# Designs tried in a protein design chat: VH-VL binders against LON peptidase N-terminal domain and RING finger protein 1 (LONRF1). Part 4

Target 1, 211 residues: LON peptidase N-terminal domain and RING finger protein 1 (LONRF1), of Homo sapiens (Human) (q17rb8r558to768)
Amino acid sequence: TAELSHLTKNVPIFVCTMAYPTVPCPLHVFEPRYRLMIRRSIQTGTKQFGMCVSDTQNSFADYGCMLQIRNVHFLPDGRSVVDTVGGKRFRVLKRGMKDGYCTADIEYLEDVKVENEDEIKNLRELHDLVYSQACSWFQNLRDRFRSQILQHFGSMPEREENLQAAPNGPAWCWWLLAVLPVDPRYQLSVLSMKSLKERLTKIQHILTYFS

## First folded at step 9 (VH-VL)

Design g_py (from f_vn with heavy chain S103P, light chain N93Y)
Fold by ESMFold2 at other seeds, look of step 11:
Structure g_py (fold): chain C 211 residues (1-211), chain A 123 residues (1-123), chain B 107 residues (1-107)
Amino acid sequence: as target 1 above (211 residues)
Amino acid sequence: EVQLVESGGDLVQPGGSLRLSCAASGFTFSSYSMNWVRQAPGKGLEWVSFISSSGSNIYYADSVKGRFTISRDNAKKSLYLQMTSLRAEDTAVYYCAREGYVPGGRTEWFDPWGQGTLVTVSS
Amino acid sequence: EIVMTQSPATLSVSPGERATLSCRASQSVSSNLAWYQQKPGQAPRRLIYGASTRATGIPARFSGSGSGTEFTLTISSLQSEDFAIYYCQQYNYWPLTFGGGTKVEIK
């Protein structure tokens, strides 16, 4: 299973929307090429494919997120509802094509852990400050928008005791990026970051803009 | 300070073999893709090989494919180039190069470079 | 394979003057182009990436421009330490390829 979850060569790519680690990404699939791609993923047991946004010059963006398939429901009209959740982030190394859908050789991204005691202390202080700002922003939304977020994305994930335990950093950061109305290029930049400090700093900047 | 130090360059006969090493320090080696780039005396730069951060994706220039093998040991923070069936045109200074980092952009540019190790292939 | 063509091969420039170096790709490489400086007996030094972004620690007199197939490195006021060979490198496609170099020498 671990072997099947470490795909890095000719990884099938769904070109559609921005996906983030831990964030659900429900899909409505009607194109034969993507139906084939998903069927292959299930048949081989990998149950994963990459998600990238489109790119004007290169067909799809240089960064993306793996999606894990949780469920597939086939509709009478030929469409499929695919229930997925975000996993590992990746960088595209080389682009390819298979049977009408895009593929890529990829490199997985993980946060670089800080080990210095003073840096860990500063990181926790920054994290707690930005988390509080995110909570304040969410609670100060008009009721209609807050309800829409809760309906589509669920509640904000709780703070994590160990900020650096997960390879992608705290889940609440990704939830927040998914719900915030930010420019896609900015979202892609944050997805690609290998530093929790960088990510928190950018999130803080975004929250200040909206506050 | 980020540093790359190559070693293993030597004088070798045509058809011979040689292994180059590159010791990395001052950065999280396992987070970066690595490359070898060479420069024949008095000539320009030629990319030789790429290895991804985990080692799972490897690319070679056509001129060395089948003869050179790139590898890495993330625990030892070391990059290697095993060269076999060496030819006169492989004579060059071989540089170890770390791939760049820029959020949202492509990163296949090089920073830093090592100082290089000279491989001479002659009878 | 993307061929990178640099011109001129040699550029003679007086100190304090402006130097303009050209790099042309055989097909579009978008903005995925880097510039390096190399002095005799030394490793290349990164100057510019993304066609126009100066790397950390690079003086403001170095600037890059261009996209697609045509790129320029400009040194606005040449210093004595700037006499070197300059290489462009594309990283849009595998294999990664370099130009042949432009030697900037004192006039």
Scores: ipSAE 0.807, ipTM 0.906, lowest interface PAE 1.0, mean pLDDT 92
Fold by ESMFold2 at other seeds, fold request of step 13:
Structure g_py (fold): chain C 211 residues (1-211), chain A 123 residues (1-123), chain B 107 residues (1-107)
Amino acid sequence: as target 1 above (211 residues)
Amino acid sequence: EVQLVESGGDLVQPGGSLRLSCAASGFTFSSYSMNWVRQAPGKGLEWVSFISSSGSNIYYADSVKGRFTISRDNAKKSLYLQMTSLRAEDTAVYYCAREGYVPGGRTEWFDPWGQGTLVTVSS
Amino acid sequence: EIVMTQSPATLSVSPGERATLSCRASQSVSSNLAWYQQKPGQAPRRLIYGASTRATGIPARFSGSGSGTEFTLTISSLQSEDFAIYYCQQYNYWPLTFGGGTKVEIK
């Protein structure tokens, strides 16, 4: 059972959009290949698949996020409504193909924890500054955009007491990336980062651009 | 400072076995994929094997597949290469190499390299 | 398997002059190419990754360029410590493969 929860070889890949840890990713699935892929995931008990954006040179991007299936609803029109949430981030080691859908060998990514007390203090200061900038950006959005975000993604997650408790860092960072209208290259870069400091610095740059 | 220190290189007869070790320090070992790369005397570099950070994905060069086994112990910050059925062509300096890191890009380049350990296979 | 071909095998250059090393891939490797320097009796050290990005601590006189199948390492003003063997390596496909090396020596 542990093997099924640690999928890393020939992982089925849905090539569509950016997904992020902790962020819901509702899908409307109509393509036969992806219906097959999802059905297999449910039947085998893994109930997860990788999500990657397309790439012009390699079929799909070198980084992605696992989606955990919470619920599947089959519609009469041939679509499936798949309720998922982002899990672990990964990088692609080796690409493959199975029955029309992409597969990959992958390596999961986690943040490298800082242990030095001075570095932790500096990280906390940076975090609080960038969090405040994110809150300000969100509150200063036009009402229709803010309402759309709230409707589709919910409110920004509350900042966490221990910044490094979660393997992927604070959930609000991923929520913010999901709602920000940024270039996919920046999104992939942040998804790939193993340093919370790097991630916060890049997010700060992005927020400054929009202010 | 990131350091990789190989050990276990020796003189061995054809058909023999040998286990190489690589001790890592100065970085979070469990966060990096690791490689073995070898260099025959007077020759170029040849990639030998790869192991992902968790140990769940492993690749080998065709020249060593079925004879060499890469493994890692993240608690001990150590990388290993178990070699069996050794041949004269396996004579080389064996380097332990850490995979690179760059946000958004592919990382299968090597930084840093250890100083290497010499394996000599001769009768 | 991707064959990496380096030329020339040996490059004789006077100190202070420019050296230009070539690396060709048997098929496109995009920009997934690295360069290494190896001095006698030492392990290789990384110089360039991503075809053109200098690694930390590498002097600006080292410059990489190219994409696809053709790549170049340029050393703009050779210093005494730069006489070494240089290897290119692709990391777009498994297995990872190296070029045969270019020895840069004093003319």
Scores: ipSAE 0.829, ipTM 0.915, lowest interface PAE 0.9, mean pLDDT 92
Fold by ESMFold2 at other seeds, look of step 9:
Structure g_py (fold): chain C 211 residues (1-211), chain A 123 residues (1-123), chain B 107 residues (1-107)
Amino acid sequence: as target 1 above (211 residues)
Amino acid sequence: EVQLVESGGDLVQPGGSLRLSCAASGFTFSSYSMNWVRQAPGKGLEWVSFISSSGSNIYYADSVKGRFTISRDNAKKSLYLQMTSLRAEDTAVYYCAREGYVPGGRTEWFDPWGQGTLVTVSS
Amino acid sequence: EIVMTQSPATLSVSPGERATLSCRASQSVSSNLAWYQQKPGQAPRRLIYGASTRATGIPARFSGSGSGTEFTLTISSLQSEDFAIYYCQQYNYWPLTFGGGTKVEIK
């Protein structure tokens, strides 16, 4: 609903790793502050929290991804196993703290749709080229790495007929960014992009580097 | 082309009210946070208010808090500033400003600015 | 609130010469600093964001540098159209704040 899906003020932030829309993000949680944060999320019914990587200048990065809690298993030894999946991307407006964990006021990000027919055609051509490059890269991986990716992240999402239907663009782009060994600054810049063309262009450059 | 056009500036008496409007075109208005910035005659720039792209987060300068209300209508691609309890020191050109965009960085700079609308509070 | 102090208040420079404008923040704003140009009767125009990144369409003679608390805008060869007031603005903290401006005028 609007209330649950539009959490934007004092959003709880887990400072750990990069998360992406549609990508599973399983977590082992042992610190009391994060156990409290997750318990509150369940008790209030929001069942979500923000994920940001750490940042040397501001404690955590200016961009992140909401994680939706799918399941929580509380272990007898005090740890929690939390199954999450990436939802909406966001920009941090203002930072805060609550009971030892970080919080933020945030602004959600969505792709801006391209309406011009020539631009849509060019976008499709770029998409198909970069998707082909991604498939080639994945097929040419050594069997060990390919198997590890499949086990941890699942298979690459199928290409989508309508490239601009989802507010975050094609799911395969996010899957690819999650599995590529890329500098966090590139990851953050792509996470923040509101243009599918920009995102595909950056992915193409990354894939060319690994070719 | 990206354009911002302010309107609603007028001469009003102290204690009066005025509503400023800003019409946006040439970009996806609902994707950008927006600001009002003012400039008193012969003086520098002062940030007045911020509203996030969805309208869910709003910040005000202390000088206007409680008297001014920022709002937006994403369907009409319009930004508003409702001003009440106006004072002589509110006399300024009021600019509508779009927040910037850069992948990976902070974006609270302004590009573009409108041409401004003059509010004069005097008897 | 972060106080932004610009110096000098007025800078007299001959065309073709270098102008150096200073902006100081009362505490670190990292690289979250923008520069604007404003001519009489006009809206401000963005020049630089991120302390050193030129906005699209801004001539190469404009350059920004600095981080933390001290920032500089340099105009390497002043043109007749560059005589204006220049403002710095920090965007690391709320409220957003501007410097008082530096008027660059023809010597």
Scores: ipSAE 0.800, ipTM 0.905, lowest interface PAE 1.1, mean pLDDT 92
Fold by ESMFold2, fold request of step 13:
Structure g_py (fold): chain C 211 residues (1-211), chain A 123 residues (1-123), chain B 107 residues (1-107)
Amino acid sequence: as target 1 above (211 residues)
Amino acid sequence: EVQLVESGGDLVQPGGSLRLSCAASGFTFSSYSMNWVRQAPGKGLEWVSFISSSGSNIYYADSVKGRFTISRDNAKKSLYLQMTSLRAEDTAVYYCAREGYVPGGRTEWFDPWGQGTLVTVSS
Amino acid sequence: EIVMTQSPATLSVSPGERATLSCRASQSVSSNLAWYQQKPGQAPRRLIYGASTRATGIPARFSGSGSGTEFTLTISSLQSEDFAIYYCQQYNYWPLTFGGGTKVEIK
C-alpha cells in the first residue's frame, strides 16, 4: 500500500554498512534487537528498513539507504540470512530508539533534473566519459579481484539512454560505488548528492585517484 | 536566481488568525526542506517551524505548537504558515527560509531568507 | 533545548581593525554551527556553515572556527559594510536555536 512504500517517521535503522540504490545487500542478522526489527518489518508488511553506517559523533551517519526485504531464511542457531536490495536514499532528520534498535525520521533524496539543453549535452558528455573510465578501471583489475566482484555484484549495469529518468540516477554509478575500495566519507558524500553532475564529478576524481 | 517572497502579514487582534504565504522561485522547491523563522521588533531570531521536502515530517517550536500549522504545495512552489490563537508575543517579522545543502553534512542552516512579512498582534 | 550565548552583546571596533565574536553552546553541537549577518531593515545573510566553511560569495576576511561548545567568528579587517548584528545558530538538535546576537558598531 502507499503507507507501506513511503515510510518517513520512526523508520527502523540497521546500523552496519553502506547500502546503495539497486544494489543487493545480503545480511546475516544475529543480534536480538535486529531480529526483532526484521520480524516486525515482515509482520507489518512493510518489508523495509533503513541502513546506515555507524558514526563516531552520532550513533549512525546522517545519510542512508532503505533496504527492501526479498527473502528471509531463519537458521536453527538463531541467525537469520536476509536477502535485501537497496531502494530510496535518505537523510536523517531526527534520531530515536525503539526496543534497543535505532530509529529515524527521514527525508528521501532524489536527483534534481537538469533542464537546459546545453547543460543536458554537457551532462551526457561527462557521463559517457566517466562511464568509460569506470569500465577501464574494472577491466584493469587483476583477474581474481574482477572475478570476486562479478560473483558478488554481477556485471556493471549498462548505461541508460535517459540519464535522468530514475530519481537516483544511473544504476551503474551505485554499482561502482559499492565495489570501489574508497573511504566511507567519499561514499557518504556521493550517496547524499542531489545532482548527477556532482556525483559523476566525484566518481571521476575517485577513479583518477586509483589510476 | 533563488528567491523567496513572503506575504500575508497584517495587524490582527489577540486571539485572531492569519495565513502567511511564501512564493519560491529559481530552484527546485520540492527538493528542499523549508522553515519559518521570526524576529520580534528589536529582538533576536527564533526558529518557528520546519517542513521536510515532501511535507511528511513537520516540527514546531514549543512556543507555537498547537496554534500554528506549516504546510507546503510543491506544485505551486509555495510554503504556508496558518496562525491561530495569536498572542502579543507573536508580533514579529516572519521569514521564509530555505534549508541549506552540503553533500554528506547536516543541512539545517538557512540560505536564502525571504524579505520577511510583519505580523502585529495588538488590541 | 540548546541555549546559544553570544558575547559581547556590543562590540565597538574601528574600521580596518579585527573583530572577534564569541558563541557558546550549552552542550556540544559538534561542528553544526552557522553564522549570519543582519543589517538594519534587512533579512539575515548566511556567512559560515559547518562552523568554519565560508558560504559562496562571502569575503575572505570572514572566518569561523571552533567545535563542540565554543565558536568564534573573526572579521580580519572591518569594512564599512560589516557593521551589523551577527547571530550564531546551532543545527545539531531540534529545536534549532540562535544566539542573542552581537552588534558590531563603529568605535
Scores: ipSAE 0.825, ipTM 0.915, lowest interface PAE 0.9, mean pLDDT 92

## First folded at step 11 (VH-VL; from g_py with heavy chain N35H)

Design i_h35h
Fold by ESMFold2 at other seeds, look of step 12:
Structure i_h35h (fold): chain C 211 residues (1-211), chain A 123 residues (1-123), chain B 107 residues (1-107)
Amino acid sequence: as target 1 above (211 residues)
Amino acid sequence: EVQLVESGGDLVQPGGSLRLSCAASGFTFSSYSMHWVRQAPGKGLEWVSFISSSGSNIYYADSVKGRFTISRDNAKKSLYLQMTSLRAEDTAVYYCAREGYVPGGRTEWFDPWGQGTLVTVSS
Amino acid sequence: EIVMTQSPATLSVSPGERATLSCRASQSVSSNLAWYQQKPGQAPRRLIYGASTRATGIPARFSGSGSGTEFTLTISSLQSEDFAIYYCQQYNYWPLTFGGGTKVEIK
């Protein structure tokens, strides 16, 4: 969604895991810094924060995803259960710090729409092919792995009639990236991509790699 | 073809004002962060300002902060630099520049550059 | 802000020969380093990003290397069109900063 806020300056950043548009990201929050961050987000009415994966060279990765807070449950022991879903993808412009948690100035990312009729056709064809390949991959998983995915992430989103309607492209692409056992470098690369064609092509390559 | 065309460069007196424009074509303007970069006659390159793709984040070089205002109109595919309180050291060719793209990497390199517009600040 | 130092200021090279240009950062910029070519009366043109990645359409004779604080642009066999000023630029930190340039001129 939620265009509730176009927060782009001094965005609070949770440095934990990889998050994707449309994908639920349930969090178990125990650290005082992150409890503060989450409380502030609710109190201010923004109900959003950025999620980035850690980085060895920087405090956190150059790309991330905004998380929309759906609910927060405060536990007696000081922990919080935070129900989130992925929103807009972003690029980190500039890193900061506030009260022990990381912040960033960010630029939101969205897909460049393809307008040429022939290119749209080719995009559709590629989409359909890669979707099929994803479905096949999922169905061929070992029962244990498939069950774990279904429990954690739900079922694979259905095909979308308009591939270019959403700024981030088809939901199924993001689901797939969430569930794929791939190198974080590949995950970050795909998160950053402004072209559905590029995303699909990379996904195809990943699927082909694995058997 | 990706094209950036600067205009509005002129001769102005110290303490004067000038507005520079940059017309973009051949790419999805709204998808790219944009920069101004200047070059004093016979001297090197100096980064001036940054504006994010939506216009929501803006950065300035210390040398121009409080005197120059960068803006963009994504509907008109145009980048602007409003210059006030002009000084002799602001004399330069001013280039608009599109920020780069690379999946997974830092993108704050410039491709392409415009041909530039000359600003001269003297009596 | 990060100071970028280029050496030599001027490099005199004969056509067909190798040119080697140096760029030093005042602190580590990782691999977040670009190289530009500027010919007289023209805008800069990108050559290299990420220290070593040639931009689309840049001839193989151009190569970049280094990381951290020490960077090198190498032109393996100079062509007539390669006589220009070459600038390095770091993009690891704000503000973005350029080197002072290296002029590559005919010997």
Scores: ipSAE 0.716, ipTM 0.875, lowest interface PAE 1.5, mean pLDDT 91
Fold by ESMFold2, look of step 12:
Structure i_h35h (fold): chain C 211 residues (1-211), chain A 123 residues (1-123), chain B 107 residues (1-107)
Amino acid sequence: as target 1 above (211 residues)
Amino acid sequence: EVQLVESGGDLVQPGGSLRLSCAASGFTFSSYSMHWVRQAPGKGLEWVSFISSSGSNIYYADSVKGRFTISRDNAKKSLYLQMTSLRAEDTAVYYCAREGYVPGGRTEWFDPWGQGTLVTVSS
Amino acid sequence: EIVMTQSPATLSVSPGERATLSCRASQSVSSNLAWYQQKPGQAPRRLIYGASTRATGIPARFSGSGSGTEFTLTISSLQSEDFAIYYCQQYNYWPLTFGGGTKVEIK
């Protein structure tokens, strides 16, 4: 079902929070429209939907992340916990509506690979510096906060041998953005970036701000 | 270094067909959405068509819908416009345009433009 | 469809003078507005995107302002190379639409 894994037209959109590639995004679903949307996703076999934050001008932001459904758990009080993980990032082209929930035509985003050997070397140096800064920040957290992050988000992903193998770049970058109390404008900006150098530079600025 | 080169413009009769091509170089073609924009002689600019980076989403101006077909070949770094049922009002310079990039913002502005190819529809 | 109206159609200005070009949208396009310069026999050249952000390599004498329905391109001290036609373009809604252009010519 390769066609279904690359949905681009009339994609169902959950308007709620920021989601990031590779990062778990547990959801509490109580609204009938979203229960319907999720049931349809399962029934059609796509088992995914887009996640976007709200936007004052357009109902939802111009960028988002696809969520892959892993499990649905029903709570006694009638709510459901939908266990998801982030997949591909996307840009919204055109907005729509279906049965009370938002939809969008989308364009998937992925990083543009750097091919020049000197540029790859510089990228590796920047990556290793920023990764070290992230590790230091995490190790300097109070034990209570570190434990809460580990409980909700899991461990920081290990550095990857090939920085450019994954279409979204290193997973640790997304994990870090998910756990930091980052301004929504910064979140959307980083989510939309097609350059690993831009992303690492922005993350470095964020880490410096919090240290 | 980034370059777009259009070709295929010609003189055709009303009702005729023509295929325009645009060769891209100096950037990762498959990462950018592409457009056609036209300009009738002595007139302003008119957006014609859009194709997303993968080719999965396509939009047309109402004036050309049903007559023109945009396509792309990412392996060949090429953009195409198949034109049919041509009319006198389709006479224009046709520009190939790359869509912009700006983190967090909308990107449906054009940079760069090709130099254009002239299509003349006349008896 | 969003109609973009540019005024004046023609602006006669002496070198070194300030030029102010207007662009109006038939409904709000937020800040999703670009400006282009076109010289005779050439393709358009982007100047401004996001209403006010100068593209790389564009001289500081070009500035854009406005939001919603009213936008302005200002050229603070016209140079000889600035005599051209200027177009605004909205990208908030499909279809994408351009203004009719303002020709800036030597007085």
Scores: ipSAE 0.800, ipTM 0.900, lowest interface PAE 1.1, mean pLDDT 91

